# VH-VL binders against o27280: the designs that were tried, part 157

Target 1, 266 residues: o27280
Amino acid sequence: MDSMNVPEVLEIKRIVEESESVKTFIFSWDFRREVRPGQFVMVWDFRDEKPMSVSLIDPVRSEIGISIRRVGEFTDRVHGLSEGDLLGIRGPYGRGFELMGRDILLVGGGIGMAPLAALADEATARGMRVDALVAARTADELLFLDRLEAAGVNISTCTDDGSCGFKGFAHERLLTLEENHDMAAVCGPEPMMFQVMRILDERDVPAQLSLERYMKCAVGICGQCCLDDTGFRVCAEGPVFWSQELSRVREFGRYRRDPAGRRVPW

## First folded at step 6 (VH-VL)

Design G24 (framework fv_marstacimab)
Fold by ESMFold2-Fast, scan of step 6:
Structure G24 (fold): chain C 266 residues (1-266), chain A 119 residues (1-119), chain B 112 residues (1-112)
Amino acid sequence: as target 1 above (266 residues)
Amino acid sequence: EVQLLESGGGLVQPGGSLRLSCAASGFTFSSYGMSWVRQAPGKGLEWVSAISSSGGYTYYADSVKGRFTISRDNSKNTLYLQMNSLRAEDTAVYYCARLEDYYYGMDVWGQGTMVTVSS
Amino acid sequence: QSVLTQPPSVSGAPGQRVTISCTGSSSNIGDHYDVHWYQQLPGTAPKLLIYGNSNRPSGVPDRFSGSKSGTSASLAITGLQAEDEADYYCQSYDRSLRGSWVFGGGTKLTVL
């Protein structure tokens, strides 16, 4: 059996509290099984299994990190764990981010900064100039600012309520940033990503966007991971897509799927 | 040994179509962006098109946009160029080249395939 | 029509030094994009000679060197040899052209 399809039981080596609702769980990792920013793993608490993006990739320390927001029963149980406790990890899965050029813009909303923090580390190690626009509804939902600063990233912030940085939405802040980049990577709520993509398309900036919310069916057998017009399956084709791929999908930024798989407007 | 081999060139009438292929060997094809570059007889190099390593993002020179389509099949280690609405000025040797993404350069080139658009 | 300007020809005798210029603009070389150089021997495909302004791929002799200043770049060939007779092309990138790889018009080097 392929080693990526068999869960490994790993000890929680370290836990970082990112905010009231977000923790990063750090595990030792054998990098003979490669992991790239933008990929996800299945996290198993020996009862339920859920997909989580990899937020830290550190080959020097032989560690990966997985950032988890507390939003329900599974994540509440995982947040109750301590250093030394065990979790099952299977993967990695999905297409990771591709890097090109000498400069990159990261645009992250809330927990969407998690995979972008891993990407920032890789881009910086590659010698790229990294600019990050970190967006959230409120100041307490801004994530990874200290880690990005330590990595040498040029940071801009915005909050919907004006509690930190620019008052407004990510796309409104982006319009005040005149500098173009060789590429961009975007992760956050779909309405935010759609507006950001539109601006980047107008500027001819190649952009990659992560559609992590579809990953609840990451086992590869469910129809809910499908994007209608293209037939893309997030767990098979994504979760990372280029802006050119998403421009062909009519539901992106306009519709979501409910638990029954029905199209519902945002 | 790293190699690129173009095929599919030939004589075609103006307004016709032709599909070029580039077979890659000796490296992990899915890890590299790829490009097509052409050279008209006795003329210089002209970049035509490029594609990201996943195939999800494509670039086209203005002279071919809307007529040519670049694509790739990573399971077959093959790059393609679908050329439609061909014109006499498209007559050239077409090279495939591997992209060095950090520098925006081209480090490995095929031997080229000749496309002649004439009656 | 080329976006980068090269002299159409240069010539030298064996053992001499020749320099080939490549002039761009603020949207390509002058932006921050590196210059790459390709050698095309008669009847053959281009070969990468210099990348990232001044780096040599494995197998390229020290006689070949590259440099960049402002909106221009130069390829220098010292100790000129008969087998250096070829066409030389510079190449950079221009994001103002919807993301384009741009070539110079080429320079024919004749070894006298």
Scores: ipSAE 0.671, ipTM 0.838, lowest interface PAE 1.8, mean pLDDT 88

Design G25 (framework fv_marstacimab)
Fold by ESMFold2-Fast, scan of step 6:
Structure G25 (fold): chain C 266 residues (1-266), chain A 119 residues (1-119), chain B 112 residues (1-112)
Amino acid sequence: as target 1 above (266 residues)
Amino acid sequence: EVQLLESGGGLVQPGGSLRLSCAASGFTFSSYGMSWVRQAPGKGLEWVSAISSSGGYTYYADSVKGRFTISRDNSKNTLYLQMNSLRAEDTAVYYCARLEDYYYGMDVWGQGTMVTVSS
Amino acid sequence: QSVLTQPPSVSGAPGQRVTISCTGSSSNIGAHRDVHWYQQLPGTAPKLLIYGNSNRPSGVPDRFSGSKSGTSASLAITGLQAEDEADYYCQSYDRSLRGSWVFGGGTKLTVL
């Protein structure tokens, strides 16, 4: 059995409280298993296993970080852990982001900033100019601003309630930003990503979007995963997709499917 | 040794079709963007099309958009150019080239394959 | 027709220096885009000679050098040799053309 499919039991080295609902768990990592921004790991609390995006990749310190939002029983249990406690980590899995050119735009909503924070680190280390549009419901839910600033990223913010930066949604703020990017990476709620993709397409900016709901499908544990109208099997190719790939998927931004294959609106 | 080898060129009548292939060896093909560049007899280099490392994003010169389709099969280390509705003006040697993703330059070139569009 | 402008020809004697210019616009070279240079010997495929304005690939002699200023770039060849007789092309990237790799028209170098 290869080491990619066997959980490593790792000690929580450090916990960073990103917000009231988000924590980053930092582990020592053996970089003989390469990890790329946009990839995810399976986190096992010895009871249940859930996919989580990698938010920190630090080969110098030999560390990875995994940012987890508190949304249910599993994540509530994990948030109750302390430094020194153990978690099982399996992976990495999935297709990571591709980098091309010199100028990149990152558009993140809520916890979607987690994989984009790792990408920002890689892009800046490569010498790219990085602009980040960080979106959240309220100011206290904006994530990774200090980390992005430390990396030299040019930051714009927006909040639904207007408590920080532009008042409104990410796509509304994007309309007021400059258009000089070689590529974009987008991660957040699917309706937000759909609206952002439409604007980037009109501007001829190649965009990559991370569909977190397909992370379990990518490791083959959700059964058959197929997007409407294309015959495309996202579980084999995600979670990161190019805008040209998603432009042919009718369900993107409109509905999802339950385990019985029925359409469920967002 | 890093190499690119084109094939599939030939003589075709106006309105016809050809599919070019480019076989890559000596490097991790799936890590690089790829491009097609052509050169008409006695003329200069003209970029035709490019494709991202995954194949998920494509670029086309205005002169070929809607007629040519670039694609790749990373499992076979092969790049393709499907050329439809060919015109006399498409007559050229077609080179495949590997893209340097930071500089947007082309660091490895094939030997080229000749496409002649004539009656 | 090319987006980048090069002189159609340049000439020099063995041992001399020649310079080949490449003129672009604010949408390509002037928009922080790098310039790359390719050498094409008669009957052969192009070979990368200079990338990223001034870097040499392994195996390219140091008598070839590149520079960039504003909307223009230059390729300098010192100590000319007979085997340098070739066509030289500059290339950059233009975002305003829905993302396009753009070439100069080429310069034929004749060594006397």
Scores: ipSAE 0.606, ipTM 0.817, lowest interface PAE 2.2, mean pLDDT 88

Design G26 (framework fv_marstacimab)
Fold by ESMFold2-Fast, scan of step 6:
Structure G26 (fold): chain C 266 residues (1-266), chain A 119 residues (1-119), chain B 112 residues (1-112)
Amino acid sequence: as target 1 above (266 residues)
Amino acid sequence: EVQLLESGGGLVQPGGSLRLSCAASGFTFSSYGMSWVRQAPGKGLEWVSAISSSGGYTYYADSVKGRFTISRDNSKNTLYLQMNSLRAEDTAVYYCARLEDYYYGMDVWGQGTMVTVSS
Amino acid sequence: QSVLTQPPSVSGAPGQRVTISCTGSSSNIGAHWDVHWYQQLPGTAPKLLIYGNSNRPSGVPDRFSGSKSGTSASLAITGLQAEDEADYYCQSYDRSLRGSWVFGGGTKLTVL
């Protein structure tokens, strides 16, 4: 369990403004502590501590990046920081994504593209064909398009308002994509993730979903989240789950039971 | 037993406000999205609002957008609907219902609470 | 004004089969959104009857079945019984820019 880890105080080496509401904070990192896409760290501003997904993993430069959306007091304070300022970082924590097969579909909504951007880098480095469906409310909220293009990723976009790419939601765009994939990784708002997973299940594409809700449990912040009614410790197994695993977890995951309490297939 | 109990309905003047509550029991409230659905006397079902399991996403019918606010308190297992600028056409029985994110359907319903907007 | 179209009424005799249609558009049922069906007995709250197009909750008899094709869905009731007399509503999700849950206008089933 990582609840005894002490934050390491790190200098903000570089800040990348991804959008009006999202910044990526880049730190030097000692890769004797392995970091994998899909894992998160606890970010400490010397007042509060919050879980944040790792969005950049660069062993060549010895750097990690953490992308943060401005949504409250903590993130507002962090967004006010400059290069040279200090933050506490502890981790990494949680289960990362697994790669299999020759081709992968990434489906990301909003800040959910952060862990998927790191995954895209790893998948392309391993020689996989990577297709990314990047979804947001508006064009200016689409994240990491330049980075994904530079990595050789095949990009499709959709926006709720139609300001870039397909006009509509991620799962509606997915219905118009006919190319088959060996696996998928999905991260974003939970309504988006479950509709996307349902379509992938019908296509027999195994999917991994990153569930933000389990990040706090993985660090042991909430004791009740660390034990389900079977004795399984979901906090040690999250935040990334295969779609089949979600259907088998009785207390956790929206696939655990149908409305009648019976086990759900996919 | 899985149960939803609505409260807070009553008679209110046009332009007034009411806050509805829905108390959940018998399931892990924080794992489910929730919804409000209304039914005017002698009419059909009309969806009003929905909220994700974490409270991070909210949805509203065009007829109530800007006037109603859905919220939840997972520590109290309670769903809320704050209704402002009430109109005569908001008169209805208001049901809370549990959402399944996988199906986008409503599997558990409360008994409803009557809201009457009249002078 | 309902987004999904149902017939306002259907009738049948005990033991007969009736079918209730639910017609949507490319923005809802045609966009791969599931259809759910609810039964509302007079003076009571709605109850889930069919979810995910064709699945039955515990306690719902095999006499009730659902199907979906294109932009439409159908609820079939075989072996009609007096206690089946109720209002039936279909429900789906619409792909409007902000998303919305949409109900049909309801169908009153009379068992003669």
Scores: ipSAE 0.005, ipTM 0.424, lowest interface PAE 14.6, mean pLDDT 82

Design G27 (framework fv_marstacimab)
Fold by ESMFold2-Fast, scan of step 6:
Structure G27 (fold): chain C 266 residues (1-266), chain A 119 residues (1-119), chain B 112 residues (1-112)
Amino acid sequence: as target 1 above (266 residues)
Amino acid sequence: EVQLLESGGGLVQPGGSLRLSCAASGFTFSSYGMSWVRQAPGKGLEWVSAISSSGGYTYYADSVKGRFTISRDNSKNTLYLQMNSLRAEDTAVYYCARLEDYYYGMDVWGQGTMVTVSS
Amino acid sequence: QSVLTQPPSVSGAPGQRVTISCTGSSSNIGAHYDVHWYQQLPGTAPKLLIYGNSNRPSGVPDRFSGSKSGTSASLAITGLQAEDEADYYCQSWDRSLRGSWVFGGGTKLTVL
């Protein structure tokens, strides 16, 4: 049993409140265990274990950050923790994003901006031009705008209710933007990602999409991690997939799976 | 020592197929994108194909699209180029090359393998 | 297609300076993609000489230098030596559609 399959009990070093519903938990990290944007860790509160994307990768401070949205019992309990409290962390798991070219587009919806914020840091450090389309239901749910701005990212915003930037959905805003990107990275609700992927495919922009869906186990043992038709496992082969792979998946953008593995419409 | 070693070249008839291999050693193969570059006798360098570090995305020159397939097996530290529907103008020395992580230049090259397409 | 244009040949005497130009367009060098340079001795594989416009790999002498301006790049070789006789290629990346790696036509350097 290697160290990736055993939770390391780590102290919460710092907590950043990103919004009313999102917090980033920061831990000291030994970078002998490499972490890349797009990878996830299993977070264990000594009762339940859930996958969370890494949203901050800081080798200079020897820190990682994990951004968590309050959506259920587990995340509600974790949000109740304080600096100095302990959590079990194991991983990282999955394939991270691959950076290609010099001009890239990030399209993030809600908490999907978390792994994309880490990617933006890496891309800008490499001297890439980064355009980010940040989408949310309302203005107060737009995440990481200050961090992206500080990194030199060119930001466009989009809210369903029109409270900030373009009024409408991410794919509707994308149609009004000129495209001249070498690649794109997309993370957010699957219906959003499906529509965005379709547009990027039509524009011949290769895209990577992160599927951070519900799963029962960390190491790819459960069938709920499988994508229909292709048999890909999100926790083993993902969570990041290239757009070509996702275009073949019957499940993508159409329905999700509940804890029992049953198909449930979006 | 960081090294790339090509194999699989040879004489093939027009319309035929050939598969090239490139064995990598001395570095973490799965961390680097890879490329194939060819050079016809007495001519310049021509990029043929490239593949991302995971193998999830591939690039092809227009002259080979639909005929050549690049792939990799990270568990075997090996890069492949499957060449179908070969033409006389595909005659060249084929080099595999490693894509440098930051700038995407080609920092490590194999010795090359000769592919000759003739009747 | 002549995507990146190099002079077919250049010559100089031992100890002199020569420059090799690489002219691109708005879809490659002009789109701020980096330029790399390769040296190829007869019968050998190409060797990376300059990467990222102006950086030298370990073992490359400082008499080799690169620069980039607008849609063009240049390789400068000072203190020419007989062993510098080789073909030199520039290479960049073109943004067209999915992106592609593009080489210049090559320049044969003769040391007179």
Scores: ipSAE 0.439, ipTM 0.749, lowest interface PAE 3.6, mean pLDDT 86

Design G28 (framework fv_marstacimab)
Fold by ESMFold2-Fast, scan of step 6:
Structure G28 (fold): chain C 266 residues (1-266), chain A 119 residues (1-119), chain B 112 residues (1-112)
Amino acid sequence: as target 1 above (266 residues)
Amino acid sequence: EVQLLESGGGLVQPGGSLRLSCAASGFTFSSYGMSWVRQAPGKGLEWVSAISSSGGYTYYADSVKGRFTISRDNSKNTLYLQMNSLRAEDTAVYYCARLEDYYYGMDVWGQGTMVTVSS
Amino acid sequence: QSVLTQPPSVSGAPGQRVTISCTGSSSNIGAHYDVHWYQQLPGTAPKLLIYGNSNRPSGVPDRFSGSKSGTSASLAITGLQAEDEADYYCQSYDRYLRGSWVFGGGTKLTVL
């Protein structure tokens, strides 16, 4: 898998402004390296590299897209780039989402909609019925609504402040939605994912959740390789996990690790 | 050609253990869910266990839950069924089958391996 | 007992039509989960005959057809031939049995 470990220098073909804080960078891609929704790539700006989820997979156009939220020095530099500029891309890495059944619920919070947008495309191409619950703090932070609508996805929204759709949190909105899904995929802040997982477990809906904080573990860079005392390691298996796997992890949704490795509440 | 080949069957004492294997070839094993289905002599088909394509989600029939463990090794294209606390009623031909996840059906079957629990 | 109910046997003469029923409940066939049919010739492994209620895999003759209505499904075999003599099983998925693949008890077809 040597070709996956060496960055390829790729030209930014197109930039889509998803919101004031999020851009999708689109590159030509050789699908000799298959990419699946839920996988990520390492993005290298010739100074630092960071993991980013793949948000667009288009084998017809031979393109991939990577959605990046502006949150710090690296992402500020990348947001300053233009079409025609170069970035190093290494990957893909990690375990992607699995599809089963005839209908799927997507629950995304903020930038967590990025990998779910790619999954929505695959699910609709497979002939599945796709329902998406898109959650954010405010209306201007809701992502990919136009793309999901164009794909034929049934969209529900919620915002903490009530500026669009249901006023409240994702799990509160989920309680008002139809229960008949063969599976679900969830990506967003860990406390949101924990609450959503509990509801889906009560409904006997198999769910997959993407833990973005463990993306680096999948490439062998890991400060938090052990999730439980039985030696369950996320380094080889993440970032996407089934709810059945996460139900064995006492810390999921309750605790995080500080830089010293101590358990601290969310 | 797409093939599934079971092995590991045999005679075992009640309360004993046995591990079945299913070797897959001719398709991308890691892209499909897999299942074990059994058939007691002269009886019908009974589903016993299923596993998602990654191995992250597993299903068990009530009759085997807590005693049988399904697992897979995608690097070896192999499906496993670890059978513990075996009972006379577990006597059957055990088939490996590939899941069509969209339909919840089974499109490719192995030839089966016979497990006899003698008491 | 079987979650899906099939008649234990059916019979017909060469050239005739037979129908094999498969009766489920609201938690499986009635919950819009598809019905699949398998043919098991004596001494062999089961073979997928019909999937997704009415679709035929490559190589299955059009004499075999499937249908589904409400909580039940049917397999129809027209122009019976001696080689059709086999056991036939329906299979669906049951959401409320913790997510289970469920089989009918099987129907033995004799061609007399």
Scores: ipSAE 0.573, ipTM 0.805, lowest interface PAE 2.4, mean pLDDT 88

Design G29 (framework fv_marstacimab)
Fold by ESMFold2-Fast, scan of step 6:
Structure G29 (fold): chain C 266 residues (1-266), chain A 119 residues (1-119), chain B 112 residues (1-112)
Amino acid sequence: as target 1 above (266 residues)
Amino acid sequence: EVQLLESGGGLVQPGGSLRLSCAASGFTFSSYGMSWVRQAPGKGLEWVSAISSSGGYTYYADSVKGRFTISRDNSKNTLYLQMNSLRAEDTAVYYCARLEDYYYGMDVWGQGTMVTVSS
Amino acid sequence: QSVLTQPPSVSGAPGQRVTISCTGSSSNIGAHYDVHWYQQLPGTAPKLLIYGNSNRPSGVPDRFSGSKSGTSASLAITGLQAEDEADYYCQSYDRSLRKSWVFGGGTKLTVL
């Protein structure tokens, strides 16, 4: 039958340049293998395999999209590919986002907007009101604004340097927003997510957060992919977690792990 | 047939504890949020608690927050309500109900289990 | 104290129309949250009668209908029958900081 553990070689159908450092690779997909926002796939370039969040889910066109930021040797090679070239895709893996209610707040930082863009599509298709707070260090690093706007999403932006929208961090911008939401979904740098979660907790807004940094151990065979105190296996339990689960993890937003497994401040 | 069956009700003394169970059948339990709703004798319906489909997020009415704990075991298709520090005002029939996510409504209900808090 | 207000009782004769009101506030019905209605026959569990303001589940006859306006909702029953004698509850969701499912106090329908 169908196996998620065997890479399927797929042709790159289209490439969308999201920014100077981010591209979305689009593939034909058989939706008998269901994919949901928040899930990820393993991308194989025939040398190395890396986890990537699914950023586009389009059953009407029978397509999925995978957004990749250029940050190292693997991603540099993948960015050098053209339409018609081949990549191995394995998955999907992980738990997707859960949707509940009539309105949702999305808070994304940098490439963290990738899984949230797919979620925005699903939420709007369900008739939910979607507000997105898109954060980055500079205007050049804001992602998916055109796609979110086309989907009917209400967009707020903020940049650390003030080059687009509110000048400041995501959590500072969130403090100026008064609307209470039925739920929120958050993805981006862990320090940003921690600050955002604290504000949402104070406001009694249920939030889901995607811990993409742990996806380097994405396949559940890696016993070291777990959170402090709770023992959650990120590959098995996540990468999407509820704020109530993360509020009990001392490490979240305060410490990361070095290669030796030791706590290091963010 | 889609069914919910509550159990674990009974007579308990003030200050005591009781654990209710709700067995689900006929649907994919892990795909739905769940709720507990109670009804005191001769009175109306009162929402008590709710839990997300994964079990990762929980909601409580102010009257039970800190005393009751909702949980679920998706591998056993079972919803639980752990009730601690019980008081006479907690006397009620307790229903489990399946949550419909978009509308925030309850589309499937169990038959209820009676909890009596009395000396 | 219930967050949603219903009349405690309503009555009608067979074949007539009755209407049951449900009054909320800006944090629930007024916040665009839908109203659901439940029928509870004596000695039984509640049954979903209307969801999403005006939709009927499979098996609910079209003589039951719902509507919503502003901070209030109504359940209408036409062609009233003896078996409609029951308690009726409205339910919505409240988005105030506590996030809760809220029920009306219930309305006892008597068929004369």
Scores: ipSAE 0.575, ipTM 0.807, lowest interface PAE 2.3, mean pLDDT 87

Design G3 (framework fv_marstacimab)
Fold by ESMFold2-Fast, scan of step 6:
Structure G3 (fold): chain C 266 residues (1-266), chain A 119 residues (1-119), chain B 112 residues (1-112)
Amino acid sequence: as target 1 above (266 residues)
Amino acid sequence: EVQLLESGGGLVQPGGSLRLSCAASGFTFSSYGMSWVRQAPGKGLEWVSAISSSGGYTYYADSVKGRFTISRDNSKNTLYLQMNSLRAEDTAVYYCARFEDYYYGMDVWGQGTMVTVSS
Amino acid sequence: QSVLTQPPSVSGAPGQRVTISCTGSSSNIGAHYDVHWYQQLPGTAPKLLIYGNSNRPSGVPDRFSGSKSGTSASLAITGLQAEDEADYYCQSYDRSLRGSWVFGGGTKLTVL
């Protein structure tokens, strides 16, 4: 009998190199354990475990994908693995995105496109119109453009340095895009998400935002993944939150917490 | 067995308040959005309000915005509708209904609870 | 006033086909929002009959079918039976009323 709280040791079936710093690890998955876009799993390399968003959900091929950016000791070790190697997977955890309306906007920054790519697949499969604003510091950090195009997504890009698409930040690009959306989903650096949320609120577009905050416990028992004055825990109540909830959180977009729980500016 | 059961209806005077409850059983309540739909005697269905699965997003028909508040308690598997400043036009059977998302429609409905606003 | 327009009544004899129309506008059905249909038997709660324009929930007979064209949708009932006598409602979403689901005024089906 399976339990999502017990890690399963799974073989890496395929690795897709998304960029110099990002790889997608693909595993066979038994879809009797439901997984939805916006949920995350704990990835265990038999030494440490870290939360990772699910970036591919493919019941037809019986596969899930997990996209991992190389940013530290754990992710460096995982990036060193090959097809056929083993990883422990526990989950899924958290609440996924909720789809509403017919016309949706995805706004992703860097690795934040990972959960949004899975959402784009589901939305297009349901016949929804999907517009994606894909943002990164440079062209080399734009992720999943070919996959989004293959899914029929209407893509806009922006880079901080102007190396691809609009030169500037996601929120600056968003101001130049049409306002004809029933819902938005946003994932990326917290300051970017805060600015995007403010614009969507002014346009009366309900938005869901995925927070990939530092946390030590997937099930929320440690309290390290808390939000400011509302008491939301990313791994317990999130990682997906509605803009109506986040507009009441003083900490969102302004401060983060380090491993010791101290407030530090972004 | 998947079931929704409304309660809290009754006779109330104009300007009064009522709180409706909807008790859910037989499914994972926290995984579904919830809606209130009303029907005045001999009239059609009118959507009133909806709430996301987490309770983090709420939306209202213009006719009730500012007077009604939808909320939920996922630990109690219960949906609420706080109705303030009631008017004769609010007289209706109030149904709760669940939805997975907009695409799937409202697939499970309660039996309804009657709210009568009259002096 | 309902946002979606349905005929107030339709009638048919057993075994016949009836069609119930649901007429919207460019802000709802014409904006490609899905149409759902509900059946309400006398004295009962509504029941989901068709979702996503043309899909049937488990347990709904294939005598019931939905279609959508332009700014309008239709519910077709073939092989009409006495127990089909009910009120039928279409429902969609209107983008000019964000977050607002809209119902048609309802159609009373009388089986002769």
Scores: ipSAE 0.302, ipTM 0.684, lowest interface PAE 4.1, mean pLDDT 86

